# Ledger of designs, part 147: VHH binders against p49116

Target 1, 238 residues: p49116
Amino acid sequence: EGPLLSDTHVTFKLTMPSPMPEYLNVHYICESASRLLFLSMHWARSIPAFQALGQDCNTSLVRACWNELFTLGLAQCAQVMSLSTILAAIVNHLQNSIQEDKLSGDRIKQVMEHIWKLQEFCNSMAKLDIDGYEYAYLKAIVLFSPDHPGLTSTSQIEKFQEKAQMELQDYVQKTYSEDTYRLARILVRLPALRLMSSNITEELFFTGLIGNVSIDSIIPYILKMETAEYNGQITGAS
Key: E = the ipSAE of ESMFold2; O = the ipSAE of OpenDDE; V2 = 0.75 times the mean of E and O plus 0.25 times the DockQ between their complexes.

## First folded at step 12 (VHH)

Design d101 (framework vhh_ozoralizumab_d1)
Fold by ESMFold2-Fast, scan of step 12:
Structure d101 (fold): chain B 238 residues (1-238), chain A 119 residues (1-119)
Amino acid sequence: as target 1 above (238 residues)
Amino acid sequence: EVQLVESGGGLVQPGGSLRLSCAASGFRFEDYGMYWVRQAPGKGLEWVSSISWDSSYTTYPDSVKGRFTISRDNAKNTLYLQMNSLRPEDTAVYYCATEFYDSGPLDYRGQGTLVTVSS
């Protein structure tokens, strides 16, 4: 029958822009985040079960879950990104914005609360020492979420999510056999992802990429580019 | 009614140490993240450190990493900043800060405590 994910889907290697600037700026942060977003979409697109749902369903699914997928990616790549340093720079910038009255107090509050929730999530994942297989299955669980509004093929999506959950359980029980509660500790972290605002994530990480448009508007474009590359590789002919 | 009262500042020689305290009242301290920020003479406000409500997450800018440690005692409604290996550029008024649902981030700060690092 074959597993939902292969070893190729465990590999998740972020290549950071080089060189890192002496002072962090919005362009460096945006390029770093954009690379992670593109890597995450390419990862999703490479899953046979995901491709089997069809382009329209794939687009709707990613548009619904990209923020959850991206946040898991931030946690997984936190060290390679120096995420704590990026968030510290964002916090410093926000405090300067308070002094200059550039942003409303309500907006800055929402952004600071979002940063705190993001830091808490990434820290909890780091303390649990989540491995590459566990991250791959957690990303699959959020990707194949049947409960987002506007989705079609929800029964098939639900089956893929259940398969991801079962394979994660099998992996954890086999690999961490002495830690009876590990799976439970991992799974209780997932609901927090639904409370993260995608609009605030866009503002913090993607202003240089999207400008005046939302991530939702560019997802179909990015996803189609990855689809075209994959299809070209399969057919072998032009 | 929210009050944040900083203490522990003073004059110290380069390489010295100081421990700052912030006594919080007027809100459920245990439910909110806390921050240390500073303002050097003639400079803008600079973030120094953050700590989550449960102490599970702390963060620092590169300028103070490895030298400063933020901590809190929720039973005493007190925030701390342990400052080691102090440098002249650490000279600033240090404020503790927090945010609430009906207020902007860092909207509530104390009066501050002056730290002077000089020979």
Scores: ipSAE 0.000, ipTM 0.106, lowest interface PAE 18.7, mean pLDDT 81

Design d102 (framework vhh_ozoralizumab_d1)
Fold by ESMFold2-Fast, scan of step 12:
Structure d102 (fold): chain B 238 residues (1-238), chain A 119 residues (1-119)
Amino acid sequence: as target 1 above (238 residues)
Amino acid sequence: EVQLVESGGGLVQPGGSLRLSCAASGFRFEDYGMYWVRQAPGKGLEWVSEISWDSSYTLYPDSVKGRFTISRDNAKNTLYLQMNSLRPEDTAVYYCATEFYDSGPLDYRGQGTLVTVSS
């Protein structure tokens, strides 16, 4: 009945750890990425339609799509994060690892190809000048994906995805009325998100996690965090 | 305010056993995964064990696998580490930690408990 997303869901403000170190390290990159992941999960949790699906469905959806949400967040927050600088530091580390024979050439090639795909995705979104409303609805479309295995309530999830698509269409047609093909240009970017490996994203951005902890293992806990704890993680406050 | 208080450390001979405890307060303990990490003299932090919120999942590095057992009592807000067949290289300050972070990849909230394995 009401809109899927409110104006509050358009606001997506990442607060970076401060100060930025002179030389980027895995801990700074991991903390920055963790803040973006927490912000993304808090954003999803705040959607009434998402809450209505129930805890088990919520966990399954986020486990299936966290990499897509995270990558959209990287594109949206690329300037705040100095993402190009982070990726350049990772590339430099990988090149040094090749020289020292510490990693296999095939694995390094896979990681480098992932970085290239990520850079292309972020550049395409920047060229399209995707606004906050468009990002919010793109995130909603990937969040409410009914086609992941093991999901319950798939008909309701599909209904929410269709609602997200319709509201995005209405927004784009009204706001960019003279650009008839803008919606099509935006939507054709989404399939690329599913081709990016969540395992490689973890290696690039979450290597600083202690004890070989996977993102899949921590998602249920992040979704259960109280609002004050979310705010603490996002802003770096205790 | 999140508080984690470790206890149970002491001097033990090689081959001996110790049980460490961590009393948690200030958060919903039953909702969060928990960790044990240690720091040997002159070395960095080393991950020792991990347990999920419901105890359905535990992890150990090869260095302690088969010797250490992590467990929790959600009714008591307490985390445990049962350490068997202790070796001199297990000598370290042991810290309790949760999976969420305030300003870095690990936020342990205590003084730790010292475990010394020596004859």
Scores: ipSAE 0.000, ipTM 0.118, lowest interface PAE 18.1, mean pLDDT 80

Design d103 (framework vhh_ozoralizumab_d1)
Fold by ESMFold2-Fast, scan of step 12:
Structure d103 (fold): chain B 238 residues (1-238), chain A 119 residues (1-119)
Amino acid sequence: as target 1 above (238 residues)
Amino acid sequence: EVQLVESGGGLVQPGGSLRLSCAASGFRFEDYGMYWVRQAPGKGLEWVSSISWDSSYTMYPDSVKGRFTISRDNAKNTLYLQMNSLRPEDTAVYYCATEFYDSGPLDYRGQGTLVTVSS
């Protein structure tokens, strides 16, 4: 009836930990990634259509798609994060692990291939010059994916995904009227998100988490946070 | 303690209208989505309608779409269901419900209000 997303849902501002250390470390990388993850979950929670699906469905959707949302967030916030610098630090850490005989060559190859795919995705989005409205709708399309196993309310989820696709189409046609094939170029990039391993994402960006806490296990607690608690987490200091 | 108190049920003829109300207390009503569900005699629970915290999104199954309208008044902590063009198959106990992220689905619902559609 109204639009799926409002102007408030287009705003996506990541606040980085401050100050940036002279040498990047696992703690800084993990805190930066955690802030992006929290921002992404709070963004999803703020969508009225998402909330209308109910808390159980909300939890299931975010558990299924957090890696896709996180990766889109990395692409959208690549400059603010200095993502290339973070990835270089991760690569350096991995190379040191090889020299210390801590990891197998096969595992390092898998992780390096993941980093390459991530860089390629972020570069393709940058070359397309994806704007804030487009990112918001792409995130909505991956969030409202009806095809994850175990979901309830799949017909309603599908309707919201179709609505996101229609509103993205309307936006792109009006804003980029001379680029007839822009929407197709954007949408063809989305399947690559599902090929990226959530386990490797956890290893690369969330190694600083205390204990063996999976992202899946903390999602319900993040979604439950009140706005003040959420803001405290993403800004760091009170 | 979370409390939901439904009212407005009754006996109506086919084609008639009723407005159900739900008074909520014990939680920040303005922060949560709200739901109407119903249970017909001898049947399971059926979802009837959903509304987001800010009223910008409402959802209905095809069985009631175009006939029922969900709304809320956050200043009064009250949820409403306007039911028009009622049919005998709408006969059920109607429950106001909400969900929290660490509770089970529909763990918080009221005692219900009976709607009977009969000549």
Scores: ipSAE 0.006, ipTM 0.277, lowest interface PAE 12.6, mean pLDDT 83

Design d104 (framework vhh_ozoralizumab_d1)
Fold by ESMFold2-Fast, scan of step 12:
Structure d104 (fold): chain B 238 residues (1-238), chain A 119 residues (1-119)
Amino acid sequence: as target 1 above (238 residues)
Amino acid sequence: EVQLVESGGGLVQPGGSLRLSCAASGFRFEDYGMYWVRQAPGKGLEWVSRISWDSSYTLYPDSVKGRFTISRDNAKNTLYLQMNSLRPEDTAVYYCATEFYDSGPLDYRGQGTLVTVSS
């Protein structure tokens, strides 16, 4: 059928909610993270291969991999987000929480380990100088993962993942022809995404979400959003 | 402006052979993977073969595996498809295509060349 991804799928432009406030707060971090999450899901739903799998399969895939897509998005948009500043603010908040005896030491240790893993991942991607085409294909590899429990159409999902891997290989061999091991260095970064807890990601970046609503609970609604409604969410239209 | 011009099609009897060519221009041919795709009358596009930029990887669906061979000559900006043991079901318009990420909806293929396999 032609390539899995087109030019439109390489473009990934995050619009931040406002100029970064002098003092970061939970609401600014949550709004920024929500915009990235909406952008990531809109990116996925625009892929013809993804659409072809049907709504139920689409929902199951994104529920299983949203944290991996989100983390790749954090790495890709780290400069636009000033991610290092956001992470420093989160660390400061955690230190204030232990100082005020609001959180257990075990929980703080768990969250700090997650932040260190996230920083290590983002630093690895930055050192490799991952470009927009490579990010698009890594997201596609993650999205079309056939090995999540409960999935239907696993043979079609596997074929789309293999197609993503092949297209990434051709791109890297063409663009970085002198670096014969670049693809291997990139691909060995992916397993670390599966070790990142989606629960801790929610705590760090989505604390401002309403009540007991989890990210996987809102995914079906995000995937069904009309373009105008989606644009309102990512641009903060009045 | 990307241009892909297919040639070499024609009428052939079952069991016969044809060699298709695709002349590429308007881009660095040596930098991109290439496809052969076909469209039978009243049917959708079906991919037939793929070759990497350096010829190190080739891919074929079961319908043509062992009968068709894709190759390329980067010095001549030309893609080839050697078709052996042709069958009536191979009758189609054959297109060459590339994996451009900066192209329009149909920029990835040329005008096509008709292959008719008839008894």
Scores: ipSAE 0.000, ipTM 0.106, lowest interface PAE 19.7, mean pLDDT 80

Design d105 (framework vhh_ozoralizumab_d1)
Fold by ESMFold2-Fast, scan of step 12:
Structure d105 (fold): chain B 238 residues (1-238), chain A 119 residues (1-119)
Amino acid sequence: as target 1 above (238 residues)
Amino acid sequence: EVQLVESGGGLVQPGGSLRLSCAASGFRFEDYGMYWVRQAPGKGLEWVSHISWDSSYTLYPDSVKGRFTISRDNAKNTLYLQMNSLRPEDTAVYYCATEFYDSGPLDYRGQGTLVTVSS
């Protein structure tokens, strides 16, 4: 059959709240992160192979991998988001919390460790100059991971992941023919995504979401959003 | 120096209306989201409403949804809360607040304004 991803799945355009405020606040960070999360889920549900797995499987897959998709999205959209500025503000806030004894030193160190791992990941992707096609296929490899607990249709998921891996290989070999080891350099970055704590990601980027609703609980609703609803959430308009 | 000055509170009968104001100074008001929070006698702080910097996004808990409306005038550095269909359980001191990530989750600079709903 045809390719797993079309050119429409390569486009990944984040629209940021504008302008960026002079002093970062929890609301701006949360709004920016929520837009990226919604964009990532909309991207996933637009894939015909993903749709073919059915609603229950779709929900389970995204619940299992949203943090990996979100982290890849942060790396891909780092420049558009001014991610380095957001992370610097978070670090500064954490350092001030240490000085004021408002948070335990152990918790702050755990969160700082996560930020350093995130920065390292984003920097490694930037150094490799990962293009839009490569990001699309890396997201597809992460999305179609058959090895998460509680998944159904694991054989079909595995076939889609293998198709993503084959198409990425074909793309890289054709486009970067002079760089024999490029694919290997890209793929060895992926295991780091599973070491990122989804709970710490929620604390860093989604603390401004009033109501303390977990990302896990909202995933089914976001995945069922129609395109008009999705655009309304991203732009704040009907 | 960041300052927030709340006004507009008072005694009102059940079913009545009040409009609260918050005058902001010492920061670029137009760049920050704003909150209304309240504290009823003997209770903790309760979030009442949120508005984005550009008014494109507003949020309310179910307890006030449909009765309260948050708005802002960036040219006047002023935040408003229109409160309709007031109930005795709305009796509280109301504070306006903003979030500077560098300074913590909420920064209450005013003394608040007391709203009492009683016959």
Scores: ipSAE 0.000, ipTM 0.147, lowest interface PAE 14.8, mean pLDDT 80

Design d106 (framework vhh_7n9e_1; at its last fold request DockQ between E and O 0.01; V2 from the best seeds 0.00; counts 0 for: pae E 4.4 > 2, placed apart)
Fold by ESMFold2, fold request of step 14:
Structure d106 (fold): chain B 238 residues (1-238), chain A 119 residues (1-119)
Amino acid sequence: as target 1 above (238 residues)
Amino acid sequence: DVQLVESGGGLVQAGGSLRLSCAASGFRFEDYGMYWGRQAPGKGREWVSGISWDSSYTAYASSVKGRFTISRDNAKNTLYLQMNNLKPEDTALYYCATEFYDSGPLDYWGQGTQVTVSS
């Protein structure tokens, strides 16, 4: 079989809602995050290896890893999204909420720790100057993780992950030949994504228009969405 | 407040083995990847090995692959390096770090432990 990813899988262009408000609000944050989520799901669905696993496996796989894919997307698109500004606004809101006794102190601490870990991860990726090819392969590695409970075809998923790792290795060695340890530095950091909580990500980025539905609930619908519908959803057209 | 303390170095004959330890404190050790590096006399620092927070990924410099094994015990906040089939070229000050190339919020380095391999 040929390469796991092609150049079409490297393109990952997020389009933000316009215009950007003077003061960030829940609606803008949620729309921005929703666009990133749909872009990430479209990316995963476009991979032939993913398509070959079948609908039930696709849904299970994405449910297990959507937060990791989303977090990699946040790191990749941090400047376009003005992520540091979004996180600062969220921190200010949380501090206001503690003054009004709307959330428990323990929950606030948990959320603040998550924000700090997210900032640390994004800063680490920026420090390494991770490029679009590397991000595509890193997303493939987290997508094809065979270790999650409830997966079928785990042998095939493992082979796809191994293939993603080998193609990343080949790319890094050819492109960054002067930094022979780059792959190791990148891959040692990747499992930190498993420290990110999906329910906190939902609280931070998806409270607005989605209301109280979980991302788990919408994944099957997004994966069935045709490419034209997906692009229409992202651009605001139906 | 972050501290990394290496131990277990010493003098060993070529072909021998040694086990290094790195005791970590002042941060949530279980959340971070860890690295070993070394510096030979009169040479620059080089990366030796790395391990992810959950040990799911390990990596080695080509010069030590197959001879060295990195591991960690998150319950004891301790990082290890098992070194087998040691060569005189492995003589160096060995140190642990959270970021090998010394930049970022977790770029702390230990003081190091000396490993000397005699011919």
Scores: ipSAE 0.195, ipTM 0.592, lowest interface PAE 4.4, mean pLDDT 83
Fold by ESMFold2-Fast, scan of step 12:
Structure d106 (fold): chain B 238 residues (1-238), chain A 119 residues (1-119)
Amino acid sequence: as target 1 above (238 residues)
Amino acid sequence: DVQLVESGGGLVQAGGSLRLSCAASGFRFEDYGMYWGRQAPGKGREWVSGISWDSSYTAYASSVKGRFTISRDNAKNTLYLQMNNLKPEDTALYYCATEFYDSGPLDYWGQGTQVTVSS
């Protein structure tokens, strides 16, 4: 067996819709988020270890972890996306909904708490200055999570996760040799990803795409897309 | 036109061996993961084994681990499954499949090749 990830998997380049509107709207936010989701799915399917798992296993893994992958992608691409500007626009919309009595206070509180958790996560990743190699392996660790309900081949998935953890450790120890505790600081951030609601992520970023359909329902379609279709989605070209 | 054509099945006694082949055409075989599945009489489809596009990774169902070996020859656009120490419970229609493409009328699966294991 070679390494779990190659240099190709470390490269993660998001192409944003152009031009960015002066005032953000649901269409721009949804298009930007969809491009990140599609890039993340294409990234996962390009991993040889992932390809070796059966179709049902691949679909189940991505359905279980897409919100974690998406959130890591948001953190990694926060600058390219102007994520802080997007989140500020969402907050303003929510504040206006309270003023107009359109949404319950309890619901607004839940959504605001989610936004704050997301901001805290992205800020902690930025403060740690997580590099592209580290992001790739963190994504691999969450992708190959054997502990989601209903998964098959859990022993195989666990072995791939352990390989991801070992390769991340080797990288960090060699690249950041002077910072003995860096790996620990990075890994303790991962549990926060599971505290974030996938339903709230869908409402914030994907309302224009999915409507009454869940991301879980769309994932098998996205994973089946040819590379040309993937490129069309992430670049906005036909 | 994407096609997957399996061969190599047959009747074999328990403890015997068979080697299955799947000839792929109509797509860039070297760019896609490949899989073997099976369907026993009266049962649904069961995933058996998978292999990455570059052969660097393989995976197996627990029921066949240590007995079956998946491999591929990208120059020949062919997928293989070496089956050793066959059991009556391995009796099924075996078919190859590919993931990550929208294949059309056959979707992910070929026609299959029958494997029958007698006691």
Scores: ipSAE 0.289, ipTM 0.676, lowest interface PAE 3.5, mean pLDDT 84
Fold by OpenDDE, fold request of step 14:
Structure d106 (fold): chain B 238 residues (1-238), chain A 119 residues (1-119)
Amino acid sequence: as target 1 above (238 residues)
Amino acid sequence: DVQLVESGGGLVQAGGSLRLSCAASGFRFEDYGMYWGRQAPGKGREWVSGISWDSSYTAYASSVKGRFTISRDNAKNTLYLQMNNLKPEDTALYYCATEFYDSGPLDYWGQGTQVTVSS
């Protein structure tokens, strides 16, 4: 088998809604998040190994890891997205909800902690100066995680994950030969992704756009969506 | 219109071999991963094997691993499934599928070809 990822999988260009408003409203946030989500899932779909696993497995994998992929995407696209500004806006919107007594104290705490974790993760990734190749491999490692409940073909998934890990290792060794522990530093960030609630992420980024529809429920549709259709969404043609 | 036409099925004794073919039309075959599935009597649809658009990666269900080989010829718009060492439990209606095509998001399955393995 050839390499798991190619240079085409390294490219991860998010196009933000334009123009950026002075006040980041819920719609802008949701649209931005939606584009990132679609980009992430289409990225996964572009991986030959992913294609080989079949629809059911693919859907299951993405359902299991969409939050992690999304979060990695946030980290990777933090600058383009002005993530700090987005998060601040989200907090501001939450403050309004708090003032209106729409949220319990416990819920407020959970949401704020989630935002903190998200920001911390992205900051940590920025601090590590993760490059496009490393992000691609990390996303692949996350995508091909065999340890999610309910997955089939876990042996095959594991092999793909190992392939991703090996390629990452080779890349890091080659590219950052003087940084002996870079790989380890990168990989130890992955557990943080598992600490993040997909539900809270969904509520923070997608509530205004999806309404009562869950990300889980739309994943199959996103995966089946043609790239042209997605591009049309970006350009406003659809 | 998207079309997937399966062939190559039949009756075979345990330990025998069959080669299934799936002729695809109505979409850019070379752009998409393809899959084989099967449905045994009284059972639901089961994924059997998949192959990437460029054949660089293949995957198999654990039940067929080492016995089945998926391949494709993009020039002929054809998907193949070489089935060796067939077992009675492989008896099923086999179909090829793609997740999407030029016409939009869709889960498309052909009519299938019957494979019957006798003990």
Scores: ipSAE 0.789, ipTM 0.899, lowest interface PAE 0.5, mean pLDDT 91
ESMFold2, look of step 13: ipSAE 0.006; ipTM 0.376
ESMFold2 (binder alone), look of step 13: mean pLDDT 83; pTM 0.837
OpenDDE, look of step 13: ipSAE 0.504; ipTM 0.803
ESMFold2, fold request of step 14: ipSAE 0.125, 0.013; ipTM 0.556, 0.362
ESMFold2 (binder alone), fold request of step 14: mean pLDDT 84, 84, 83; pTM 0.845, 0.845, 0.844
OpenDDE, fold request of step 14: ipSAE 0.748, 0.743; ipTM 0.895, 0.892

Design d107 (framework vhh_7n9e_1)
Fold by ESMFold2-Fast, scan of step 12:
Structure d107 (fold): chain B 238 residues (1-238), chain A 119 residues (1-119)
Amino acid sequence: as target 1 above (238 residues)
Amino acid sequence: DVQLVESGGGLVQAGGSLRLSCAASGFRFEDYGMYWGRQAPGKGREWVSSISWDSSYTAYASSVKGRFTISRDNAKNTLYLQMNNLKPEDTALYYCATEFYDSGPLDYWGQGTQVTVSS
């Protein structure tokens, strides 16, 4: 078998909405987040191992891990998105909501805790100077997680995850040969992704565009649309 | 001494079928994924299909999906490609291939078998 990911899967380039508004608004934040989510799902669908698992398994995997993939994408694209500025604007809005008695103190605490966890995660990845190859394989490890409830093809998923782990190890040992403990420092960051709530991610980043529709509900639609495009069935080429 | 020997090619009319075989020797066939590729005149080689070591995992190029079926028989060290509803654009030299990890990742392609589809 060849490598799990090709050079095309390592490339992960987010195109931001243009122009950036002078003042951040819900539509700009949600459009930016939606582009990142679509890019992340297009990325997953392009992986041959993922394609070979079949449509139903593909849908179940992405439904289970989209928040982890999205969060890794936020960390990877933090500079392009000006994520610190977006989070600061959200914090200011939450402070205003406290003053205007619009939200319960418990809810605000949950959201602020989520923002803190997200900032800590992104800061740790930045401090480690995670490169594009490392991000690609961390996303693959997260995508091919055999331990989500309800999965039926766990044996192949586990094997693909092990392959991702092995390829990450080989890359890190070759590229960062002088840093014996780098891989361990990177991998211990991954469990934090499971501690972040997908519901709070939806509230922070998708409210303006999704409305009352959950990300879980739209995932099958996006995956099906991208699969049709990938097969060239939408284009008039014979 | 790795050997991959393709056979089963020939001349066929559009809409017809052919079954290609690849006899493998010189390595533990059952431990490696196998691939079919093709090269049409004036074009580079393109991958057609792949199959995991245990036949549990396959993938196909969009141009052949639904018409071609890859399979393997580990007891016979043989890879197969069943080609149905052949089209003139399927005309090519068909190769089987495998990738070895013992000496680092490398591609090995057989000599190939010619498939010609008349319109």
Scores: ipSAE 0.019, ipTM 0.222, lowest interface PAE 4.5, mean pLDDT 81

Design d108 (framework vhh_7n9e_1)
Fold by ESMFold2-Fast, scan of step 12:
Structure d108 (fold): chain B 238 residues (1-238), chain A 119 residues (1-119)
Amino acid sequence: as target 1 above (238 residues)
Amino acid sequence: DVQLVESGGGLVQAGGSLRLSCAASGFRFEDYGMYWGRQAPGKGREWVSGISWDSSYTTYASSVKGRFTISRDNAKNTLYLQMNNLKPEDTALYYCATEFYDSGPLDYWGQGTQVTVSS
């Protein structure tokens, strides 16, 4: 039986909107985030094991884990996105909203705590110098999570998750043979992804979506996109 | 240096109309969402209307929906607010602003233009 992921699945290249705005705005942030979300869903779709689970299971898995995949993508693409600059701008916006009484203090606290958790996560991944193979397998472990409520085919999902864990272990042991505890340091980062609210992620990164379209509602559409249509979204072509 | 210059205010009778303009300079106007806010005597600033960079999306406060229309001309770097069926409650200093998320001011408010509606 072949590996869960091929070299094609290790490649994860985010193309940012151009031109860069002189001042950051909700449209630029939303388009950048949407490109990352589309790239993440296309990545998942390209995995043969994922395809083998069938359309209904694929939709349920991505609906359950899109925020975890998106957050791993933010960490992996942090430099390309200038994520620290985006988060600093959002923090400044929120602090000014407190002073103008536009939002409740409790809501702003929840959003700020989410941003701090996100910054901490991305910084920890950067310090560990997580490579492309490691990110691919971490995304696969998150994708093939059998423990979300309402999932069917949980036995098969669990087998794919175990396969992802085994292949990550094999890769880390061979590539970072001198660092006995590297795998453990990487894996203990994953539970933090479950503490981040998908609703807050939507508010921070997807506020610019026209018609107040939820990520949950667009997931089935994105998963069914033709390759040409997907390429159009990623490159910004019409 | 970001500059926003509002104009078009004045004294008008209830049921009348005014068209406000905001001339923008110092940034790429066509890349940013814009909005109108107002401040009535004795009240804080309130949001009135917003428009996306490409005019594909507009929003309105419930108090002005159906009476006010926001628009923009990206070639002229100008934002507009068409105000119809004005009410005494619309009396306020009207400002335009952008949704900047940079380390600068959150909202670049201009000097404003006074709208006074007599009953």
Scores: ipSAE 0.000, ipTM 0.190, lowest interface PAE 13.5, mean pLDDT 81

